VH-VL binders against Lon protease homolog 4, chloroplastic/mitochondrial (LON4). Designs and how they scored, part 17

Target 1, 223 residues: Lon protease homolog 4, chloroplastic/mitochondrial (LON4), of Arabidopsis thaliana (Mouse-ear cress) (q9m9l7r79to301)
Amino acid sequence: VIALPLPHKPLIPGFYMPIYVKDPKVLAALQESRRQQAPYAGAFLLKDDASSDSSSSSETENILEKLKGKELINRIHEVGTLAQISSIQGEQVILIGHRQLRITEMVSESEDPLTVKVDHLKDKPYDKDDDVIKATYFQVMSTLRDVLKTTSLWRDHVRTYTQACSLHIWHCLRHIGEFNYPKLADFGAGISGANKHQNQGVLEELDVHKRLELTLELVKKEV
Short names: E, the ipSAE of ESMFold2; O, the ipSAE of OpenDDE; V2, 0.75 times the mean of E and O plus 0.25 times the DockQ between their complexes.

## First folded at step 4 (VH-VL; framework fv_mosunetuzumab)

Design b4 (from mb8 with light chain N34D P101R; at its last look DockQ between E and O 0.47; V2 from the best seeds 0.00; counts 0 for: pae E 12.0 > 2)
Fold by OpenDDE, look of step 4:
Structure b4 (fold): chain C 223 residues (1-223), chain A 123 residues (1-123), chain B 112 residues (1-112)
Amino acid sequence: as target 1 above (223 residues)
Amino acid sequence: EVQLVQSGAEVKKPGASVKVSCKASGYTFTDYYIHWVRQAPGQGLEWIGWIDPYSGGTKYNEKFKGRATLTADTSTSTAYLELSSLRSEDTAVYYCARDTYEYGSGTYLFDYWGQGTLVTVSS
Amino acid sequence: DIVMTQSPDSLAVSLGERATINCKSSQSVLYSSDNKNYLAWYQQKPGQPPKLLIYWASTRESGVPDRFSGSGSGTDFTLTISSLQAEDVAVYYCQQYYSYRTFGQGTKVEIK
């Protein structure tokens, strides 16, 4: 897959993420992927030294342009997200996160765009009937409900960036309890204001209970 | 096309072990759990356990704990069921089945099945 | 372990008539967290592996004819074939996947 660096936030499964791609080669490659009915890329968070979340769109694009080939692979986290290329409008690309990926090897060392082989990651087995994980689940759910009820800003944020809440915020709130454990963990992390490192930690955590715990800590800070 | 192809019929003596294979194709092997189910002749279905080919994680029916071993070889996309200390009551058709679970699906069903492997345990 | 009990063990129904199979679980298979019934129905014909018909108690698997329907919640479930067809002759199993996996003993459906 084409490896797309994310400077500010990892792409959490179930979320939308607009990115700007100035590199015409990358854009062309993404367009080609769509034409070939393989509209997928790998989205990987940049490691340290990337621009802060406060960086302008133009600044972000500039950083991305500077990272190519081997340099780029060394600057991105190994674990990322399978990203569906939802749309391309000019330089704006809308990504939809699906599942965690791990880079296994670099396919093209010298050619742009960066292409990598990936493994699709899967959650570790867990017992959904375990009382402890259930308790954590409900805590996360309860906290999320509180957060979503507190401010219109959060509602808008959720509406904009989540698939689950894209249709109607009321529907999202009502059905938050219908999320399975992994989804809830991802959802909570995705809507949280956590920094990119914290979010990356959630993305990399394949233990569902631990991921829920991480998410719980993140959403608690939003209350 | 998704396919699960199992190894051929086995005849074993009581006390012996049997290892049945299930080769998967047509999909990413590590993306789905593999379940094992058996069916004695003329009887119902009995769940043995599942394996996560990616992590190697397993879950067993308590009835088979310690006697059944599930493994997976990702290089060959093959799942294995080994059953030790065989008894006559272990005579059954053994099935592997793919779990429908995908990330976020929340479903835990069997969508594709192997053709079954008859294991006969007789003196 | 959750025990699944089907009734009847066998059922003979005339072509075009309704077939009803009941399944009872020893404990609820309704998960409070997602409010879903972890209950499925399978059809098995001789010499074949089981085929998924219904899941989440009432959702039809893709390609399953409309004459098949599932209902129920908690501990009591029902598979209904509204109009039995010749190709519907099979053994039907309910399965819980709430805790581990367990199957009912099966119900043989035959044409009267």
Scores: ipSAE 0.012, ipTM 0.537, lowest interface PAE 9.2, mean pLDDT 85
Fold by ESMFold2, look of step 4:
Structure b4 (fold): chain C 223 residues (1-223), chain A 123 residues (1-123), chain B 112 residues (1-112)
Amino acid sequence: as target 1 above (223 residues)
Amino acid sequence: EVQLVQSGAEVKKPGASVKVSCKASGYTFTDYYIHWVRQAPGQGLEWIGWIDPYSGGTKYNEKFKGRATLTADTSTSTAYLELSSLRSEDTAVYYCARDTYEYGSGTYLFDYWGQGTLVTVSS
Amino acid sequence: DIVMTQSPDSLAVSLGERATINCKSSQSVLYSSDNKNYLAWYQQKPGQPPKLLIYWASTRESGVPDRFSGSGSGTDFTLTISSLQAEDVAVYYCQQYYSYRTFGQGTKVEIK
């Protein structure tokens, strides 16, 4: 897949994310991928340096446009998300997150745009009848319902979710009641306003109970 | 194209151990869990456990916990079942099977199976 | 543990006629969150490993002939072979995957 670095937050499955692609080679490759009826790329969060770097979005975008090949692959997290290229309008590309990926190797003949081989990751099997995981699920569900009913702050984040949940708060509350365990974990993390490190941690956690626990911590911050 | 090829038949005495191999080909070994299922002669299927070849994580049917050990070698794309303290009732065909898990569902379906390995425990 | 019980234990059916196999679970395998029944059917011919036929109670696996159909919900499920062929002689198992895995005891289908 083409490796797309994300400067500010990981792409959580089920969400869409606009990105801006100013490098004409990358943009052309994405357009060609859509024409070849394979409209997918890998989206990977950019790693932080050991020392303080600029926090400006403009500075981060400039760095992303300059990083290539081995330098870029060393600067992105190894776990990311399969991204569907939903639309391209000028330099704006809309990505839709699907499943977690892990980078296995750089394609040796391609440095620009960076192309990597990936493993598609799976959630670990879990027992839906386990009382502890079930209780954690309902705690996440209950907390989300409370926060969404009493504050509008997270409602704007819901608009980046690709399902009907984003239409209206009553419809959203009904829709999240239908989520299975991994979907609820990803949804909660994606709308919570968590920092990129917390969201990357949720993305990387394949144990469904532990993922729900991480999300519960994020959601409880409002309560 | 997807194949799971198991090791040959084994004859063991009570109290011994057996190690059955399952070599995968035609797909990315670490993308799928491997399950082990056994079938006594003329009887139904019994689930033993699963292994995640990526992490080495395992889960066991309580009936087999303490006697069964599941391992995987990613360099050879091979999963292993070791069953210790064998009894005559452990005589069965042992199968490996690939999990069809999909994100968000927690579904555990077996789409490809090995050919089976007969383990005979006789006095 | 969810116990799966099949009926009948064996079934003899003439070529081209309908075969019907029932499966009952000791607990519901319908997950209300996604409204899916976590039930699968497998076919096992002598000397061969089982082959997946149907999952989610009624969805056929790729390459499975449309004469195989599954139905039912909750605790009661049915596998139907609408027009039995010679190659359908096998033992059929239901399996729940709602909570770990358990198999039914099997139903042997024969011609005649």
Scores: ipSAE 0.006, ipTM 0.440, lowest interface PAE 12.0, mean pLDDT 82
ESMFold2 (binder alone), look of step 4: mean pLDDT 90; pTM 0.878

## First folded at step 6 (VH-VL; framework fv_mosunetuzumab)

Design s1 (from a4 with heavy chain E99D; at its last look DockQ between E and O 0.04; V2 from the best seeds 0.00; counts 0 for: pae O 14.7 > 2, placed apart)
Fold by ESMFold2, look of step 7:
Structure s1 (fold): chain C 223 residues (1-223), chain A 121 residues (1-121), chain B 112 residues (1-112)
Amino acid sequence: as target 1 above (223 residues)
Amino acid sequence: EVQLVQSGAEVKKPGASVKVSCKASGYTFTDYYIHWVRQAPGQGLEWIGWIDPYSGGTKYNEKFKGRATLTADTSTSTAYLELSSLRSEDTAVYYCARDYDYGSGDYFDYWGQGTLVTVSS
Amino acid sequence: DIVMTQSPDSLAVSLGERATINCKSSQSVLYSSNNKNYLAWYQQKPGQPPKLLIYWASTRESGVPDRFSGSGSGTDFTLTISSLQAEDVAVYYCQQYYSYPTFGQGTKVEIK
């Protein structure tokens, strides 16, 4: 897949994310990929810089425009998200998050745009009927319902979720009750006020019970 | 009720390809992985790989990598196994199977009826 | 690869008697974080797909008679049929799912 660096936050499964692609070679490759029957790329959070303390989005965009090949692959997290290329309008590309990926190697002939081989990640099996993980699941569920009911600020955060939640709050409250354990963890992290490192931590955690625990702590901070 | 219904038996010559279908019903197709498992006559079970119909992601047993292709069509709730460069040792019954409930994962509560693929000259 | 080895390859048991099938894995299938053994058992009758009997080493699938039980931990597992019935004549497979699935070679259970 084409490796797309994300400068500010990881792409959480189930969410929309607009990105801006200024490199004409990358944009052309994305347009070509979209025309194919499988219009996908890999979206990977950019690591913090090693020699500068700047956090300006302008400086981040300038760095991204210059990074190629091994310099870029060393500057992105190895775990990211399979991203569907939903639309391309000028420099704006709309991504829809699917399942987690791990980079395994750079494709040796590609330096621009960066193309990588990936493993599609699968969550570690868990016993959904075990009382301990079930209790954590219901705590996350209950906390999320409280957050969605008690503040209007969170309603705008769910607008980028791809399911019924993005349309109406009572659909959201009903729909999250249908989530399986990993979907609930991802949804909670995606609507939380967590920083990019916390969200990347949730994305990387394949033990579903641990992922739910991480998400629980994130959403508890919002109530 | 959950059902996995596979395509009919096939007879192929060595070097040909075969494509076996597995139509799912009675559950949300994109919420569960589909695995493929084969069984040569009089022998045990051999895992081929899985597909996540939601993302299109796949994992293959290394024995079959390069020859097996797993796909899914969400509009018809159908998973496919394509096996190329067939050899006589590929003669087997091919099963599709669903992961256990809610993606708890990697053991199989529902199986298709099986598709016999015979490779003979 | 986690290799699953069953013993015996075949056994004959009188009706109403106890049948015992052993399964060994080449490495532990116990995950310490959740203390679960990632092991399943299947029954397969001629002309039919496998049927899930046991998962998490000892949990019976719904609709499976209580004469079927699973036990063991780590690398050593046992399927027991406490009182063999005529309908239990089948081939039985163990399967691990600690990593990608692998199956034992099967144990054929016959009536003596």
Scores: ipSAE 0.443, ipTM 0.767, lowest interface PAE 3.4, mean pLDDT 85
Fold by ESMFold2-Fast, scan of step 6:
Formats: structure tokens, sequence, C-alpha cells
Structure s1 (fold): chain C 223 residues (1-223), chain A 121 residues (1-121), chain B 112 residues (1-112)
């Protein structure tokens, strides 16, 4: 799979993300993928190097355009997201997050764009009828309902969720009431004001109860 | 109601490939992982791998990696197991089985009826 | 790989008597974070696919008679049939799902 670096935040399963691809080779490869009805790529958050000391978003975007092959793979997080390529308009590519991926190796060292081999990740089994995880699920649900009713957080973020939301907040509230545990954890994290490291932590957490707990911490901060 | 219906018995020569199908009905096909498990005559059960019909993602038991290929066709709600380079020890009943919870099970309530694959010269 | 070992390989029990099947894992299948044992039991009759009986070591699947019970934790597990009936003649398999699924070799239960 083509590895697409994300500079600002990880792609959470269920969400749309617009990206801007300025590299003509990468853009051409994505267009070709869509033509051949294999419309998937891997989306991976760019790492913050401890020794690089760079914190500028402009510098990060400039570096992103220059990173190739081995240099790029060493600068992205190992865990990312299988991304469906929904549309391409000029340099803008719309991604839809599906499932978590882990990079296992690079397929082509010097070839641009970077192509990687991945393991498709699966959530660790959990007992959905266990009272402890059930209690955490309902706390997340209750806190999300409060956040969505009392803040403007939902206005920008819920519109980017693929199967929610329609015109009104009440349609979103009804829809999330039907979410299973992983979907609720992902949705709550994705609409929260979490920084990229916090959202990357949610993405990396395959224990659904722990993921719900991480999401609960993030959404409680919004109340 | 929930059913997994597999293709009929196959007889193959050593070195050939076989493709077994598993048609799902009675539920949303993309909501559940499909696992493949085999059982040699008179022997125990051996896990081959899983496929996520939603993403097309797969996971294989290392023993079968490189010989087994799992695919799914969402338009027909059908999962497939293809096993290549067949040997006599691949003679077994092959089962498809549905994951218990929405992608968070790895234990199985609904099973196909099984497909006997016989490898003989 | 987690290796599952059952004992005995075969068991002959009189109708109405208790049948006990043991299953041992080569490493713990208890997940400390949720305190759950990732262990299931299946019943298989000739010509049929396996049928789920027990999951999470002790939770009985819907529709399974209450004479079937699971117990144990960590590496040592037991399936008990409190009062064997004719319809219970089958091979029983334990399965771990702590890692990728592996099954025990099976225990054949027959009437004495």
Amino acid sequence: as target 1 above (223 residues)
Amino acid sequence: EVQLVQSGAEVKKPGASVKVSCKASGYTFTDYYIHWVRQAPGQGLEWIGWIDPYSGGTKYNEKFKGRATLTADTSTSTAYLELSSLRSEDTAVYYCARDYDYGSGDYFDYWGQGTLVTVSS
Amino acid sequence: DIVMTQSPDSLAVSLGERATINCKSSQSVLYSSNNKNYLAWYQQKPGQPPKLLIYWASTRESGVPDRFSGSGSGTDFTLTISSLQAEDVAVYYCQQYYSYPTFGQGTKVEIK
C-alpha cells in the first residue's frame, strides 16, 4: 500500500480527511489506484523527532514535500489507517478512514511514492456484556451527549464523520446511540479537541475498553 | 436467519489449487470477520486465517502464509479460501465461521457446513 | 504459539454420571487488564461443524443446557457435564483466543 504522511493529525476510522498532495508522482499514483478500482492507501501520522526541535507547521509542511523512501518511513508512525480514496480534485484528495494498519516493511526502497507492506489490525476481543466496559461505554455516551448539546465542538468535526451527521444535532445524537463500543471510542476521539499525540494513542489502542477510557478523558476535557 | 453455506466437495491432485466459497445470509456481511478453520479426517481443528469483508484486510496463520489466500465479494456476500500447492496432508474438511462480536471475537457461533477437499494422486 | 492440551483423549461415562474434561494452555490466557480468560469450548458430533458451548471460560452460550459448565483460570480449564445424556456423545474441543486461535486435540466422550 502507498504510504501517505499526515502532518497535523492521524486519520481516525469513520472520518473524512482532506489532504493536499503537491507531489505529482504521488498524486498520479493515487489517481491510477482509483482508475483500477483499488482505491486504498495507508495514512500515517508524521513523527515529532526529539532531537529535531522543529515545531513550525510551515516547516513541517516543507519537510513533508522533501521526504522520500527510507527517510519518510523513519519519520512516520508505524500504526496508521487504511484510507479509502473518495475523491481527487486537483491537489485535494479526500480520504475515508477504515481500519488500523501497522507497517511491517518497505516494498520499494528508492521508488517514489513510498510503498509499504502492512498488517491489518483487529481489536482485541472483549466481553460486551461485562459490567465494567458497559459502564465506561455509557459514561462516554453520556459525556458526548452533553458535549454535543452544550458546545460548538460538534459543528466542525461531526460533519467529517462518514455515517453521521445529517442537518441537525438530534440526528447525530440518535445515530451515535446505535454505535458499538469501538465506533463510539473512535467517534468521540475524532470530534474531541485532542492533540495529535493523544489521537495517535487512541488509534494505537486495540484494547477497546482502554480506548473507551482514553476517549472518555478526551471528551471530559470538553465539558 | 443467519446461514453460512459452503461450496461442494473437491478432489484435487498434488500441486493443484482449490478455491472454496462461503455464502453468508441473514446478516450484514461487512459487519463480521470471517475465519477459516480446517479439520483433517479424525483430527483436531486448525485455524487458517481471517478476512474483514469491510476492508478486505486479512490475517494468516504462519503455517499457511504464502499458500492460502482469503478474499471476499461484498456484492454476493461470499468469502473465499484459495489454497495452492496442495499436498496429501491438506486433505481435510474446510470450515468458514463467523466472528462472535462485530470484529472483536476470535471465537465462533455460526459455522458453514464444511467442504471436504481430498488431495490424492 | 499457544499450545492447547486436553486430557483425557477419550472418556467413557455412564448415563446420568459426571463427565470432566481438562484443558491446559502452554501460557496464560488470562488478560490482566480485564481479568477475562480467553477460552472457549465446542461440541462436535460426527458429520457436523463444531457448536459453541462456553466462552470467556465460564459463560454458557444461549440455548446450551445448564448441565454444561466451564471453570478454571490462567492455564488450567475444565468443562463439566454434570449428568451425561445420550445426546452428549461427541468430541469436545477447547480453544484459546488470547492470541491467534488454537485448539486442543479433542476429548471423545462415549457412554460406558
Scores: ipSAE 0.732, ipTM 0.869, lowest interface PAE 1.3, mean pLDDT 86
Fold by OpenDDE, look of step 7:
Structure s1 (fold): chain C 223 residues (1-223), chain A 121 residues (1-121), chain B 112 residues (1-112)
Amino acid sequence: as target 1 above (223 residues)
Amino acid sequence: EVQLVQSGAEVKKPGASVKVSCKASGYTFTDYYIHWVRQAPGQGLEWIGWIDPYSGGTKYNEKFKGRATLTADTSTSTAYLELSSLRSEDTAVYYCARDYDYGSGDYFDYWGQGTLVTVSS
Amino acid sequence: DIVMTQSPDSLAVSLGERATINCKSSQSVLYSSNNKNYLAWYQQKPGQPPKLLIYWASTRESGVPDRFSGSGSGTDFTLTISSLQAEDVAVYYCQQYYSYPTFGQGTKVEIK
């Protein structure tokens, strides 16, 4: 898959993310993927922190345009997200996150858009009937409901990142209680204001209970 | 102290395979890429490929694609190079090397002592 | 692949004298975004692996004597030993890491 770097936030499964792709070669490759009925890419968070020289959004974008091949792969996290290419309008690409990926091999040459082989990651098995995981699940739900009720800003944030919430915030709220354990963990992390590293930690956590715990901590900070 | 310790010399017949090990110590094994470089007798240095021990991700020199396999065992902090379909031209000292900072570039601050692989009939 | 070419192939220099090794890349190894030259120099003695001397074209590795210096930018680089010592007898390699690593053919430095 084509590896797309994300400078500010990882793509959480179930969320959509608009990105701007300025590199015409990358755009062309994405368009080609769509034509070939394979409208997927890998979305990977950049490792660079704000403390790096690329702290400004504009500079980061510029850097991203020039980073190719091995340079790019060295700067992205190995775990990312399978991203469906929902639409391409000009330089704007809308991605929809599906599931976690891990890079296993770099395939492309330095002059080409970064292409990688990936493994699809699966959640570790868990007992859905376990009382401990249930308790954590309910704590996450409760906390999310509280956050969504109290903060209009948070609602706006939810609208930005979820397709379900983009049309009507009520629809988003209504479905909070209907999420299974993994989805709830992802949802909470996705709408949280957590930094990119924390969100990346959630993305990388394949133990569902641990992921829920991580999400709980992130959401609690929003209250 | 950072150390890369490689396995001993190998003698192989043409067509055979060889697997060289590189045990890392003195640092977090998964934090740095491991590269493999070989040097034929009296010749220069040739890059073979790199592996990310953390993810298992690899990149190969096109010259070695299909013949070279890089692996890493995080439990033992050991990287491996397997080279198949050996030829006389594969006779060389093989080095593992640590990438100083794979996020910044591929220069090598620590090297294994080298493993001589001799391919002869 | 970026081709690295060193000159000369061999160099004999008197003790205490300056040794100069040149390295040329087939394309620029200067990255415009960070203005760094992706070039390293190594020293290799017989029976030993290469030892890193210089990286980013001009930065000395820790423990490397100050008589060693790297200079240059873009496609032309130079390793200088200001005062050759007996222990400096070795083969020296330049290496670019702008792209996938490639090395120069090496320069053998001997005492005259």
Scores: ipSAE 0.000, ipTM 0.505, lowest interface PAE 14.7, mean pLDDT 86
ESMFold2 (binder alone), look of step 7: mean pLDDT 93; pTM 0.946

